# Designs tried in a protein design chat: VHH binders against o75319. Part 92

Target 1, 181 residues: o75319
Amino acid sequence: GNHIPERWKDYLPVGQRMPGTRFIAFKVPLQKSFEKKLAPEECFSPLDLFNKIREQNEELGLIIDLTYTQRYYKPEDLPETVPYLKIFTVGHQVPDDETIFKFKHAVNGFLKENKDNDKLIGVHCTHGLNRTGYLICRYLIDVEGVRPDDAIELFNRCRGHCLERQNYIEDLQNGPIRKNW
Key: E = the ipSAE of ESMFold2; O = the ipSAE of OpenDDE; V2 = 0.75 times the mean of E and O plus 0.25 times the DockQ between their complexes.

## First folded at step 7 (VHH)

Design i22 (framework vhh_4orz_3; at its last look DockQ between E and O 0.88; V2 from the best seeds 0.00; counts 0 for: pae E 2.2 > 2)
Fold by OpenDDE, look of step 8:
Structure i22 (fold): chain B 181 residues (1-181), chain A 120 residues (1-120)
Amino acid sequence: as target 1 above (181 residues)
Amino acid sequence: EVQLVESGGGLVQAGGSLRLFCAASGFTFSDYAMAWLRQAPGKRREWVALITSGGYTNYADSVKDRFTISRDNAKNTVSLQMNSLKPEDTAIYFCARYSDEDLGYPFDYWGQGTQVTVSS
């Protein structure tokens, strides 16, 4: 029953830190049970995630998991030193105000508590692209005052893949801003 | 083999209630979010309710405050309590496994369905 998500293998495992921010996006790491369906070079486990982050001379301070399932990996698969936050986010549709608020609140809380370091906020959904990109861009637009097209371009460039869902792009470009508090 | 078996459908008058039941087998039930879908004649299949393994729920606007999805992880079951039923709720209802596919259809398995008919 451990189905590899469609086109999951086609996406870069980990993006780059977004300059001027503490964000880094990545695709969902998969627990060991998925490895039997993957070539060795295609495997991307929770351990691999941390190794790749270290290769970039970065350190994760928080993981925000936006997937709407628990089949990919368990929080227990992560080091205890890195807090894990689950924000169940339904795919395909623009996140609702509650989801957006939860994300903003989590990010702001992290930044307040981590002023003395440069640890990153790792954000992922299934591909680390659409849901992930929307919420990161939504934060940059609503909280940091970034121009929508600039936020989208920055995310796409750093993730190494472009947002694909038009409803997300349209909402970011032309939709209303959401309350920060 | 993944199996989902629905039950509880039937004919009911507008304003009435039904409770649908789904028995799941063939996979680690607690790892997956589950859903109820429905398909009316000549219309596309639509999701009506989602529930995570931990009990977090989501509803389509058309059924919000009328339908309640629940699950029992110990028994591998999902239920849908449908209240204040309307004729437009008439459809085949499917129990489905939510795979969280970002690309493509986000449900990878569903049962044969159970017919719900609401008469005016």
Scores: ipSAE 0.641, ipTM 0.833, lowest interface PAE 0.8, mean pLDDT 95
Fold by ESMFold2, look of step 8:
Structure i22 (fold): chain B 181 residues (1-181), chain A 120 residues (1-120)
Amino acid sequence: as target 1 above (181 residues)
Amino acid sequence: EVQLVESGGGLVQAGGSLRLFCAASGFTFSDYAMAWLRQAPGKRREWVALITSGGYTNYADSVKDRFTISRDNAKNTVSLQMNSLKPEDTAIYFCARYSDEDLGYPFDYWGQGTQVTVSS
């Protein structure tokens, strides 16, 4: 059905661009059929996403969708033709090495193809917080050499909400370095 | 009303096989990823296999290469083929609907479960 994700209304729709990176995080936009259960000011559609990015004077060059479902919106609901990549990411557990590799590969490919512009990588899961924050921070730590606490603090500040799952935080802070392939 | 009904459990010798079935009703089945969970004596309930409506799958390490999840969207069914069973696989197995929830419990509906007992 068209059940609104739990506490989805409690989170800022779109964060701020993370300085020194190409990342911006947001919660999952919801297609129009979900709006029957939302006040107008609570809505956050695919169109609203693009309007909010424009209001920040930014442009999306890639959307990475980390949800383990296809029910929230379809790529066809996006108002513009923007590259879209689905990486089915199991929640509540630290993403496996295959998922981490897919994310790193997608980000590295984007940066290579977009070195001559300033377009952003938009990343979301359901709330744009735990899976999203983990993979962005994992990339910054493993590929860019950012200290774990600095990556986490940067994400939290720019998303406007703190990472919540302790197992993700512990893995980022104290877990193994992952191979960059 | 969402309903998930498991079947196919039973007693099997170590090294043997079982196939579990789940019949789903009361929701648009093809909109949801589905899972098999298990709860062994004295342990927390844990997922063992997940499948998206399009057939993408994930497995817990403990069952990888031995268990296979599949679904039939025309019949609204999910199944779990369990091969090379071990006494450690003894548990109540539950069919569950995956909600993809970050903040709450990620399964929003599950059945009554079916007992699987693997003898030595």
Scores: ipSAE 0.519, ipTM 0.799, lowest interface PAE 2.0, mean pLDDT 91
Fold by ESMFold2-Fast, scan of step 7:
Structure i22 (fold): chain B 181 residues (1-181), chain A 120 residues (1-120)
Amino acid sequence: as target 1 above (181 residues)
Amino acid sequence: EVQLVESGGGLVQAGGSLRLFCAASGFTFSDYAMAWLRQAPGKRREWVALITSGGYTNYADSVKDRFTISRDNAKNTVSLQMNSLKPEDTAIYFCARYSDEDLGYPFDYWGQGTQVTVSS
C-alpha cells in the first residue's frame, strides 16, 4: 500500500528560490489519503505546497515531477493554472542522457514562454534532494555555465539540505557536459 | 504480509529464451513500480528492468532490446521475457518492489529468486 516515504518527515517541505534562477525545490506533496498517517503540522498536500510558495511571495509556473510513481498525488490535485510535467526518473543511478535532455528541454521551453513574468519552475522527486538537486545542478552547469561546486552549494543552501548521493556529486563535479543544443 | 514469489527459471542454451513470473500479494500492487534484479556469482545484485504502475519501462544497458518487462495489475503479476540469452546472463533473478527512495535502499521487498543458467 500507500506508505509515507522513508525519512520524508525529516526534510523541509519547500526550499527557497535559487537566486539568479527560476528554480525552487521541494519534497513530494502527499494527497489527502496520507493525512490519516500524519499529525496536522506534518501535512504537506498539493494545497500546502502552493500556500508555502505564496508565503515566500513567489508563484509557480511549472511543476516537474521526477518520481517513479504517481501514488503520492495526482495532477488533478494541482491548480489547473499550473502546468504539470512528469519525467519518470530512476533513483540511485545518475539520470540517463534521455532524462537529462527531457529536463533541459522542459526548462528551456518554460523560460522562452515566460520571459515576461517571474514565475518559478518547481522541481521535486521523493525528498526533493538527490534526483531534484542533480537535474537542477546539471542544467546550471551545462546550460548556464555555472561551476559545479557553485551549483551544488547554491542548491544545498536554498534547499536547506545537502545532496547525499556521492555518485550524483561525482558526476556533477567530474562527469561530461551533456551537450544537446 | 508482503510476498513476492518468482518462477520460470531454468537451464537454457545461449541464444535461447526464458520467461520469468512474479506473483505479488499483501499490498496494493497497482500503487508500486516493480523491478527485476539479478545476482551473478561473485557479483553485486543489480537491477535489469523496472516498470511503473502505468507500464512505463526502463532497462539496464546490458539487457536493453533483449529483455521485456511487463505487468498485469488485475493478476498482481510482473513478468520478464528474456530473449537472445548469453552465458553472462547466468544469475539468480529476483522480483522486487520499488520504493522510489533516494535516501535508503530503493527496494523494500523482494522474493527468494529463481536461478537462470545459460550454457554456451
Scores: ipSAE 0.681, ipTM 0.849, lowest interface PAE 1.4, mean pLDDT 92
ESMFold2 (binder alone), look of step 8: mean pLDDT 83; pTM 0.836
ESMFold2, look of step 10: ipSAE 0.505; ipTM 0.796
ESMFold2 (binder alone), look of step 10: mean pLDDT 83; pTM 0.839
OpenDDE, look of step 10: ipSAE 0.605; ipTM 0.824

Design i23 (framework vhh_4orz_3)
Fold by ESMFold2-Fast, scan of step 7:
Structure i23 (fold): chain B 181 residues (1-181), chain A 120 residues (1-120)
Amino acid sequence: as target 1 above (181 residues)
Amino acid sequence: EVQLVESGGGLVQAGGSLRLFCAASGFTFSDYAMAWLRQAPGKRREWVALITSGGYTFYADSVKDRFTISRDNAKNTVSLQMNSLKPEDTAIYFCARYSDEDLGYPFDYWGQGTQVTVSS
């Protein structure tokens, strides 16, 4: 059997767009096979993700999946019109410089290709919190020049949950700016 | 009932090789990333290798280019080929299922471990 991630039900499925950016964060969608273990109101499938984004009058143009597993849903469960990018990140550890660069490159490429629209970059890990919040904040700090505390506050407010891992928070506040690959 | 059973550990001389095996049962093996971790005497448990459900591999710097993780989804097994072994590789090696937990520990099931001893 497919096991629901620990505490997955405790988190809001989808946050709000982070104002002034193209980012929206959410927890991992769970494919149909998980629904036998969930009440109807707890379900959050790939289809549910797109419905909730649409309910906010937003549109996804890219999904970045930061999980280290492929068991939760398959790319084939997503609309063919929305690009899917997998960046494998281990939970618990601050992402390495190579991973940070891959994320920045993907975001910069999307923004360049989507100057004439307002489509969002959807970013998720398992809970849409620590790895997701770290990489989004890292981008805002390193590329956009946002002050670390402001980036973290913006993410926390829009996600509806605060970054929980102290090592991630410490790296964002006091770590070096990663400007190169 | 999830079970992970390691085998292949033993005593080997520095510079030698060992291959560890992990037989998995009680879950849909092909859906999960699998890992090898080790715990040396008097030290903390450390991750050494991970393989995703799609077959992508990741290694700790201490074992990179010496160890190779692989899986066989038809047989529900994950393996660790260990080459150019060093005395510092002496540890109990654990097979673990990766649950992708960001809050707490990322591994939800562990095997009993298999002892690897590398003589100098």
Scores: ipSAE 0.026, ipTM 0.407, lowest interface PAE 5.8, mean pLDDT 89

Design i24 (framework vhh_4orz_3)
Fold by ESMFold2-Fast, scan of step 7:
Structure i24 (fold): chain B 181 residues (1-181), chain A 120 residues (1-120)
Amino acid sequence: as target 1 above (181 residues)
Amino acid sequence: EVQLVESGGGLVQAGGSLRLFCAASGFTFSDYAMAWLRQAPGKRREWVAYITSGGYTDYADSVKDRFTISRDNAKNTVSLQMNSLKPEDTAIYFCARYSDEDLGYPFDYWGQGTQVTVSS
């Protein structure tokens, strides 16, 4: 079943680029088969994602999909020119060290390969909020030395919605720095 | 209309094996990740294993290398093979549909559960 994720309509499709970074966060795009259950103004397909990013005068160079499902859209629904990386990340739990390492490795690899352009790393889970916000903030804290509260504020402001999961916020503020390289 | 029905529980001695089955109906099974959770006497319900529609799996540390989750999308079933069972594995085991929503509950449907008792 092409069930629209609960509360998916409640969130902005795409945030703004996080200033000083290459990150942009968004909610999961839904392939064309979901559009029968959506009003025209509620549609957010993979094509709509790229249109909205172009409207901000930005360009995607990588999509990192953190969902624990493949039902919302297929990588084939994305332009061939934009790399797609799936990191299966279970919601509700603070991502484990292996997941954090995979995310950091992907981001660092992208930045090294794209030092001569200004393309963005697009990150999403189902709502583009908790798993997405956690991993972006974890990267900023652990790799870039950003203070936890500043990273969280930056994400919240640019996403247009506040990170909601208290266990994620607690880990970001008081948890150990993950020095996985 | 969504239904999840577990079977395969029973009494087994420590070191033994059991295979649990979950029959799913009322939804497009292949679109959803599935999970096994358990609830031991006097404890909160805890996750045991996840499997995506494509077969990617995750396990709780307590069961890693002993339990194997698998699925058959053609038959709408998810299974849990439990080896090297310990008394600590005694619990009611629940099949659940994973919604991939991290704002509320991660699971939107559960079965009734099947009892697994491991004797010392």
Scores: ipSAE 0.436, ipTM 0.736, lowest interface PAE 2.3, mean pLDDT 91

Design i25 (framework vhh_4orz_3)
Fold by ESMFold2-Fast, scan of step 7:
Structure i25 (fold): chain B 181 residues (1-181), chain A 120 residues (1-120)
Amino acid sequence: as target 1 above (181 residues)
Amino acid sequence: EVQLVESGGGLVQAGGSLRLFCAASGFTFSDYAMAWLRQAPGKRREWVAFITSGGYTDYADSVKDRFTISRDNAKNTVSLQMNSLKPEDTAIYFCARYSDEDLGYPFDYWGQGTQVTVSS
């Protein structure tokens, strides 16, 4: 399917690196077949993603794709030098503990293997906002000891859009720390 | 154009089994994740099971280990095997196409539903 996700055009393609972390968030890139439905200024392909990251003087070392579909782009559309990890995450619902564990494990593994560089972990869902923001903030709170409101504010500011799902925000602020996996 | 047609519902005693089928047409079935949802009388519609194009599955806690979702991309069908049925599983079961959106309800097409009644 070549249907553009609802409100996808309403969001900035790529946020800024979250200072003090290795995270950068963005909306889902759309492969070339979607471009017939987009004005030139609306296009955001996998190639466009890497160009925008370079424009910020940053470099991606890992992409974590949280979408529950593979119709938007294929891993082969990405440079072979950048690892791609798929974590199927159902939207609208707070991610379960298994999903949170997979995300934390991938981030921790990347950081251990990339001590000698400053490469970023790129995280996206469809809009790069709710599932993306939840998992990044959950990592900062549970692993790095950041206060929930500080994590959320940092994500919102750097993404350029605020987390929209109240259930996600409530879980981050008042939910349990996920240590027993 | 897009059509989802459920079948396989019926009356069954607690502890019994049913298998639901959904026939999809009018779109490239293999490009989309599919879901089964249910709605009991006086309750909100809730999701039961998801399946990606490649067969990765997720289940609601209430049905985990009792229900199995599967698909046949060559036949454009998604199925739900329901075992160890409980009276609380009584609902109209809907097949839905998942749009992968975080805006309101993330389903863009639904079937008519098939009634499942589990007697106590």
Scores: ipSAE 0.418, ipTM 0.732, lowest interface PAE 2.2, mean pLDDT 91

Design i26 (framework vhh_4orz_3)
Fold by ESMFold2-Fast, scan of step 7:
Structure i26 (fold): chain B 181 residues (1-181), chain A 120 residues (1-120)
Amino acid sequence: as target 1 above (181 residues)
Amino acid sequence: EVQLVESGGGLVQAGGSLRLFCAASGFTFSEYAMAWLRQAPGKRREWVALITSGGYTDYADSVKDRFTISRDNAKNTVSLQMNSLKPEDTAIYFCARYSDEDLGYPFDYWGQGTQVTVSS
């Protein structure tokens, strides 16, 4: 099925790097088979992703794919030089502690191995908003000691869209810190 | 037109087993994650099992170690093996296509459901 995810066209393809971090968030890229259902200006393929990041004078060093599907694009659609990590997350649910730990471990490992460069960790779910914003903010709060409201504001500003899922926002603001390391 | 048709429900005694089936049509089944949801009397619909296109599975805590979801991409079917059934498993069971969306309800199509009744 080549149907476009609901509301996918409503979101900017790629946000900006979150200052003070190595994170950049974007919506899911759609492989070439989806282009028949898109106007040229609506296309956002894996190639388009890398072009847009390059236009910001940034470089991706890792992609973390949080979707629970493989229908949008395949890892082989990405440049061979960029590692790809799949973390299956169910939408609308706050990720469980095991998922949060896996995300934190991947981020920490990337940062440790990339001390000598300024490459970014690209994170996406379907819209690059709720699961993506939650896990990035969870990392900033739990690992970097950022205040919840500051993390959320930073993500919202850089993504160009606000976290929409109230249960995710509530967990970030009032939920327990996950000290899984 | 997307169609999901459940079968296999019925009446079973506590401790028994049932196997539910879902026949899917109208989309490229192998590309989508599929789910089983249930709705007990007076309760909201909840998911109990999920399976990705490649066979990775997740389960709700209430059914973990008792239920097994599986799929056959060649036949466009997803099934749910339910073991050690309890009266609280009584519900209408729905097969659903997972849309992978964070806004609202992440299941965009589901069938009419099949009734499972567990007696003591």
Scores: ipSAE 0.426, ipTM 0.731, lowest interface PAE 2.5, mean pLDDT 91

Design i27 (framework vhh_4orz_3)
Fold by ESMFold2-Fast, scan of step 7:
Structure i27 (fold): chain B 181 residues (1-181), chain A 120 residues (1-120)
Amino acid sequence: as target 1 above (181 residues)
Amino acid sequence: EVQLVESGGGLVQAGGSLRLFCAASGFTFDDYAMAWLRQAPGKRREWVALITSGGYTDYADSVKDRFTISRDNAKNTVSLQMNSLKPEDTAIYFCARYSDEDLGYPFDYWGQGTQVTVSS
């Protein structure tokens, strides 16, 4: 089935690049089979994602997919030139340390291999908000030394929507730093 | 109409084993991750095991190395093998379809549950 995720239509498809970083966040793209349930202005396919990134004068160099499903789109729906990484994360719960370290490793590896360009790391979960915002902010706090409230404010502004899950916000503000990245 | 039907619950002594089964119908089973959740007396429901369509699994810390979730996509079934059972595992066990939602409830359909009682 072509069931649209709950509240998916309520969220902006793609945020803005987070200044001073290589991150851009977006909601999950939906393959063409979902379009029969969407008005033209609601469509957000993998092709639409790349068009919207290009409209911002940006270029994707990596997509990190945090969803726990493969039903929304297939990696084969993406351009062959853009690497795709799947990190399965369960919604509603703060990602575990293993997941956090996988994310940090992927980001660090990308940045090391892309020192001579300005390509972006695109990160999404289902809504591009809670799991996405948590892992991006966790990276900024733990690796780049950004203050928690500054990381959260930066993400919220650039995504165009505020992190909604209180447990994620509390962990970012008051939780331990995961130093083994 | 989505239907999830659990079976396999019962009474077992501490240290024993049980295998739970869930038969799913009314949707494209291969499109969804599936879960087992449990609810102990007076407590809220918690998930214990998750499995993606391709077989990637996650477990709650309380059941790691004791429980194994598996699925048969050809038969639209998901099962939970429970080993080294403890009195603390006593609960009603529910099969659920995982919707991958952060904003709504992460499980959108449930079975009626099967009772597991572990005596000391």
Scores: ipSAE 0.627, ipTM 0.830, lowest interface PAE 1.6, mean pLDDT 91

Design i28 (framework vhh_4orz_3)
Fold by ESMFold2-Fast, scan of step 7:
Structure i28 (fold): chain B 181 residues (1-181), chain A 120 residues (1-120)
Amino acid sequence: as target 1 above (181 residues)
Amino acid sequence: EVQLVESGGGLVQAGGSLRLFCAASGFTFSDYAMAWLRQAPGKRREWVALITSGDYTDYADSVKDRFTISRDNAKNTVSLQMNSLKPEDTAIYFCARYSDEDLGYPFDYWGQGTQVTVSS
């Protein structure tokens, strides 16, 4: 349906590229059918997403959609030239090891295949905060050796909003490093 | 008005099976992921099974390989097949609509529940 996610309007549509990485985070784009419930300045369609990325002089090379639904927009609403990856994640809960490894595998594969360009990995859940911030920070901590508090600070600053779920923050700060086999 | 109505609960012996049903109305059912949650005496409500509109499923570790969630988008129903029931499966079972949000509770509507009691 056409129900706007709770508090979706409270959050910036798109953050800034996280310096030293290929990540950019944003809230879920909403397809045209949602626009009847939005003022013109509140609209954030898939087209609006790409326009805002271009305004930052950046280019998307991959979108990773962490939502547990397809009701907000469809892959067909995205340019055919940008790969789309769906990783179903349940909100509120820390993603399990299999989900974390799927995310890491997708990121590593993108980076290996995009060595000759500066394209970004766009990551979103519904608000672009908790699941999105967790998985990006988990990648930075586990794969790139970034200190947990530094990863969280970088994400919060670049997203323009802080991670809100204490269980996600606690796992990032004090949880185990997730290693592949 | 969103309504979710559960049925199919009852008393069964350990090792038995039950099938729960949920009838949904008041929204476009096929647009939403659906869930079954349960609440045992003295415990908090927790989800046990989730299904997307495209039939991707997830299960809590406690019920994996024993429970199967399914849906019928034409009939606006979601079902839970429960096999190899254990006394610890005794709970009120709730059907819920998954809101897909991280800021509050991830379920925005649920029914009144149906009681499942498993005797040894």
Scores: ipSAE 0.571, ipTM 0.805, lowest interface PAE 1.8, mean pLDDT 91

Design i29 (framework vhh_4orz_3)
Fold by ESMFold2-Fast, scan of step 7:
Structure i29 (fold): chain B 181 residues (1-181), chain A 120 residues (1-120)
Amino acid sequence: as target 1 above (181 residues)
Amino acid sequence: EVQLVESGGGLVQAGGSLRLFCAASGFTFSDYAMAWLRQAPGKRREWVALITSGGYTDYADSVKDRFTISRDNAKNTVSLQMNSLKPEDTAIYFCARYSEEDLGYPFDYWGQGTQVTVSS
């Protein structure tokens, strides 16, 4: 698969660090085989991801990949110093409790092991928007006690694009808090 | 031209088994996750099983532990083994290609379907 994801070029490659958190969101990087279909200014490889993070004076300590595919890039395309975690999520549906707890556990584990640094948790799905924004906001609401509308606003501002799926927004605003247990 | 062709449907008694097959052509099959969806009379189409190119699988709660999805990348085939069938499994079963599109519809091609009828 060398087909560029629908509307992938419409979105900023990398957002900004969400202030007060260790999160940064981005769209899926595309391995070298996709570059034949992209203008030079449209390329966003794994290498480009790390260059853009460095340009913001930030450093990645973990990548969480939420896509239900392995065709866009391989973990081997990432620096060996940055852990990679795959959590398979199906688009369009709100992630189930098991998926939410896996995400929370990974984030909490990273934070405990990285108390002495300021490295970021990078989170992405295909566009770095709906599944990505949902799980980050869910963590902020359930674990950090952030108001739902404030979490969504913070994510939208820092990502540079608004969450688009109404079912995700509705669950964040009015759904139950998922307990960590 | 992308084509997905299902087969293996039929009439079976409750508690029985069926195996569905999907033959795919017109694209690089190994690059895509594949799905089985179903539509019961008067109901919306729902997915029941998904499989990634590498073989990771997901199932709807209603079919978990009864259905098994598998694929053969060399033959461009997806299969669904259906065990312990119930009358409520009666539906047209569709093979679909999963596109990973968060902003559009996540299934971009599917076949005409194969009818499964489970009698009590």
Scores: ipSAE 0.354, ipTM 0.690, lowest interface PAE 2.8, mean pLDDT 90

Design i3 (framework vhh_4orz_3)
Fold by ESMFold2-Fast, scan of step 7:
Structure i3 (fold): chain B 181 residues (1-181), chain A 120 residues (1-120)
Amino acid sequence: as target 1 above (181 residues)
Amino acid sequence: EVQLVESGGGLVQAGGSLRLFCAASGFTFSDYAMAWLRQAPGKRREWVALITSGGYTDYADSVKDRFTISRDNAKNTVSLQMNSLKPEDTAIYFCARYTDEDLGYPFDYWGQGTQVTVSS
């Protein structure tokens, strides 16, 4: 279906690169079949995503898709040159340790393979906010030793919207560090 | 008009098995993840299983290794195989369409439910 996600129009399509990191967050791109329900200025296709990132003088090297659906766009809608990774996450709940581990491994692998460039890791869920913000902040806290409040502030500022789900915020601030095993 | 119709509920002894079915109509079924939720008497509704359009599955810890969700996109059907049933599995079981929302309620349509009663 071509039903626009609830409140999708309320959020900026793409945030800014998070300084000191390789992360950039955005809301889910919508394939062309959704465009008849959108004004021209509301459209945010996979092509629009790459154009907006280029406008910031940045380049994507990986997209991590955290949605629990394939209905919004297909990997085939992306440039063949940009790797796509699907990590299925359920909205409303804090991602489990296995999901956190998969995300950390994907990020670490990308960074190791991209030492010689400055390409970004693009991360999105449906709104590019709660699941996206949680996993990026969890990585910064657990792997890079960033203080939880600093990670959250950095994400909120660069995304242009604040993390909205209290269970995600509470886990970031007070939950345990997820050790890779 | 979106419709979800559950069937397959009934009375079963502890340790037994049941298979629930959900027939979907009125939307492009293969575009949506589907869920089974349940509600026991006097308790809140909880989801127990999810399946993506491509067949990736997730389960609540309480049913993991006992329940299996599956779907047939050609027939617009999602099913739940329930094995090793326990009295605490007694509930009305609902089929729901999953919207993948982080804000608001993550299910936008659900059926009327089918009763499952597990006796000791």
Scores: ipSAE 0.604, ipTM 0.820, lowest interface PAE 1.6, mean pLDDT 92

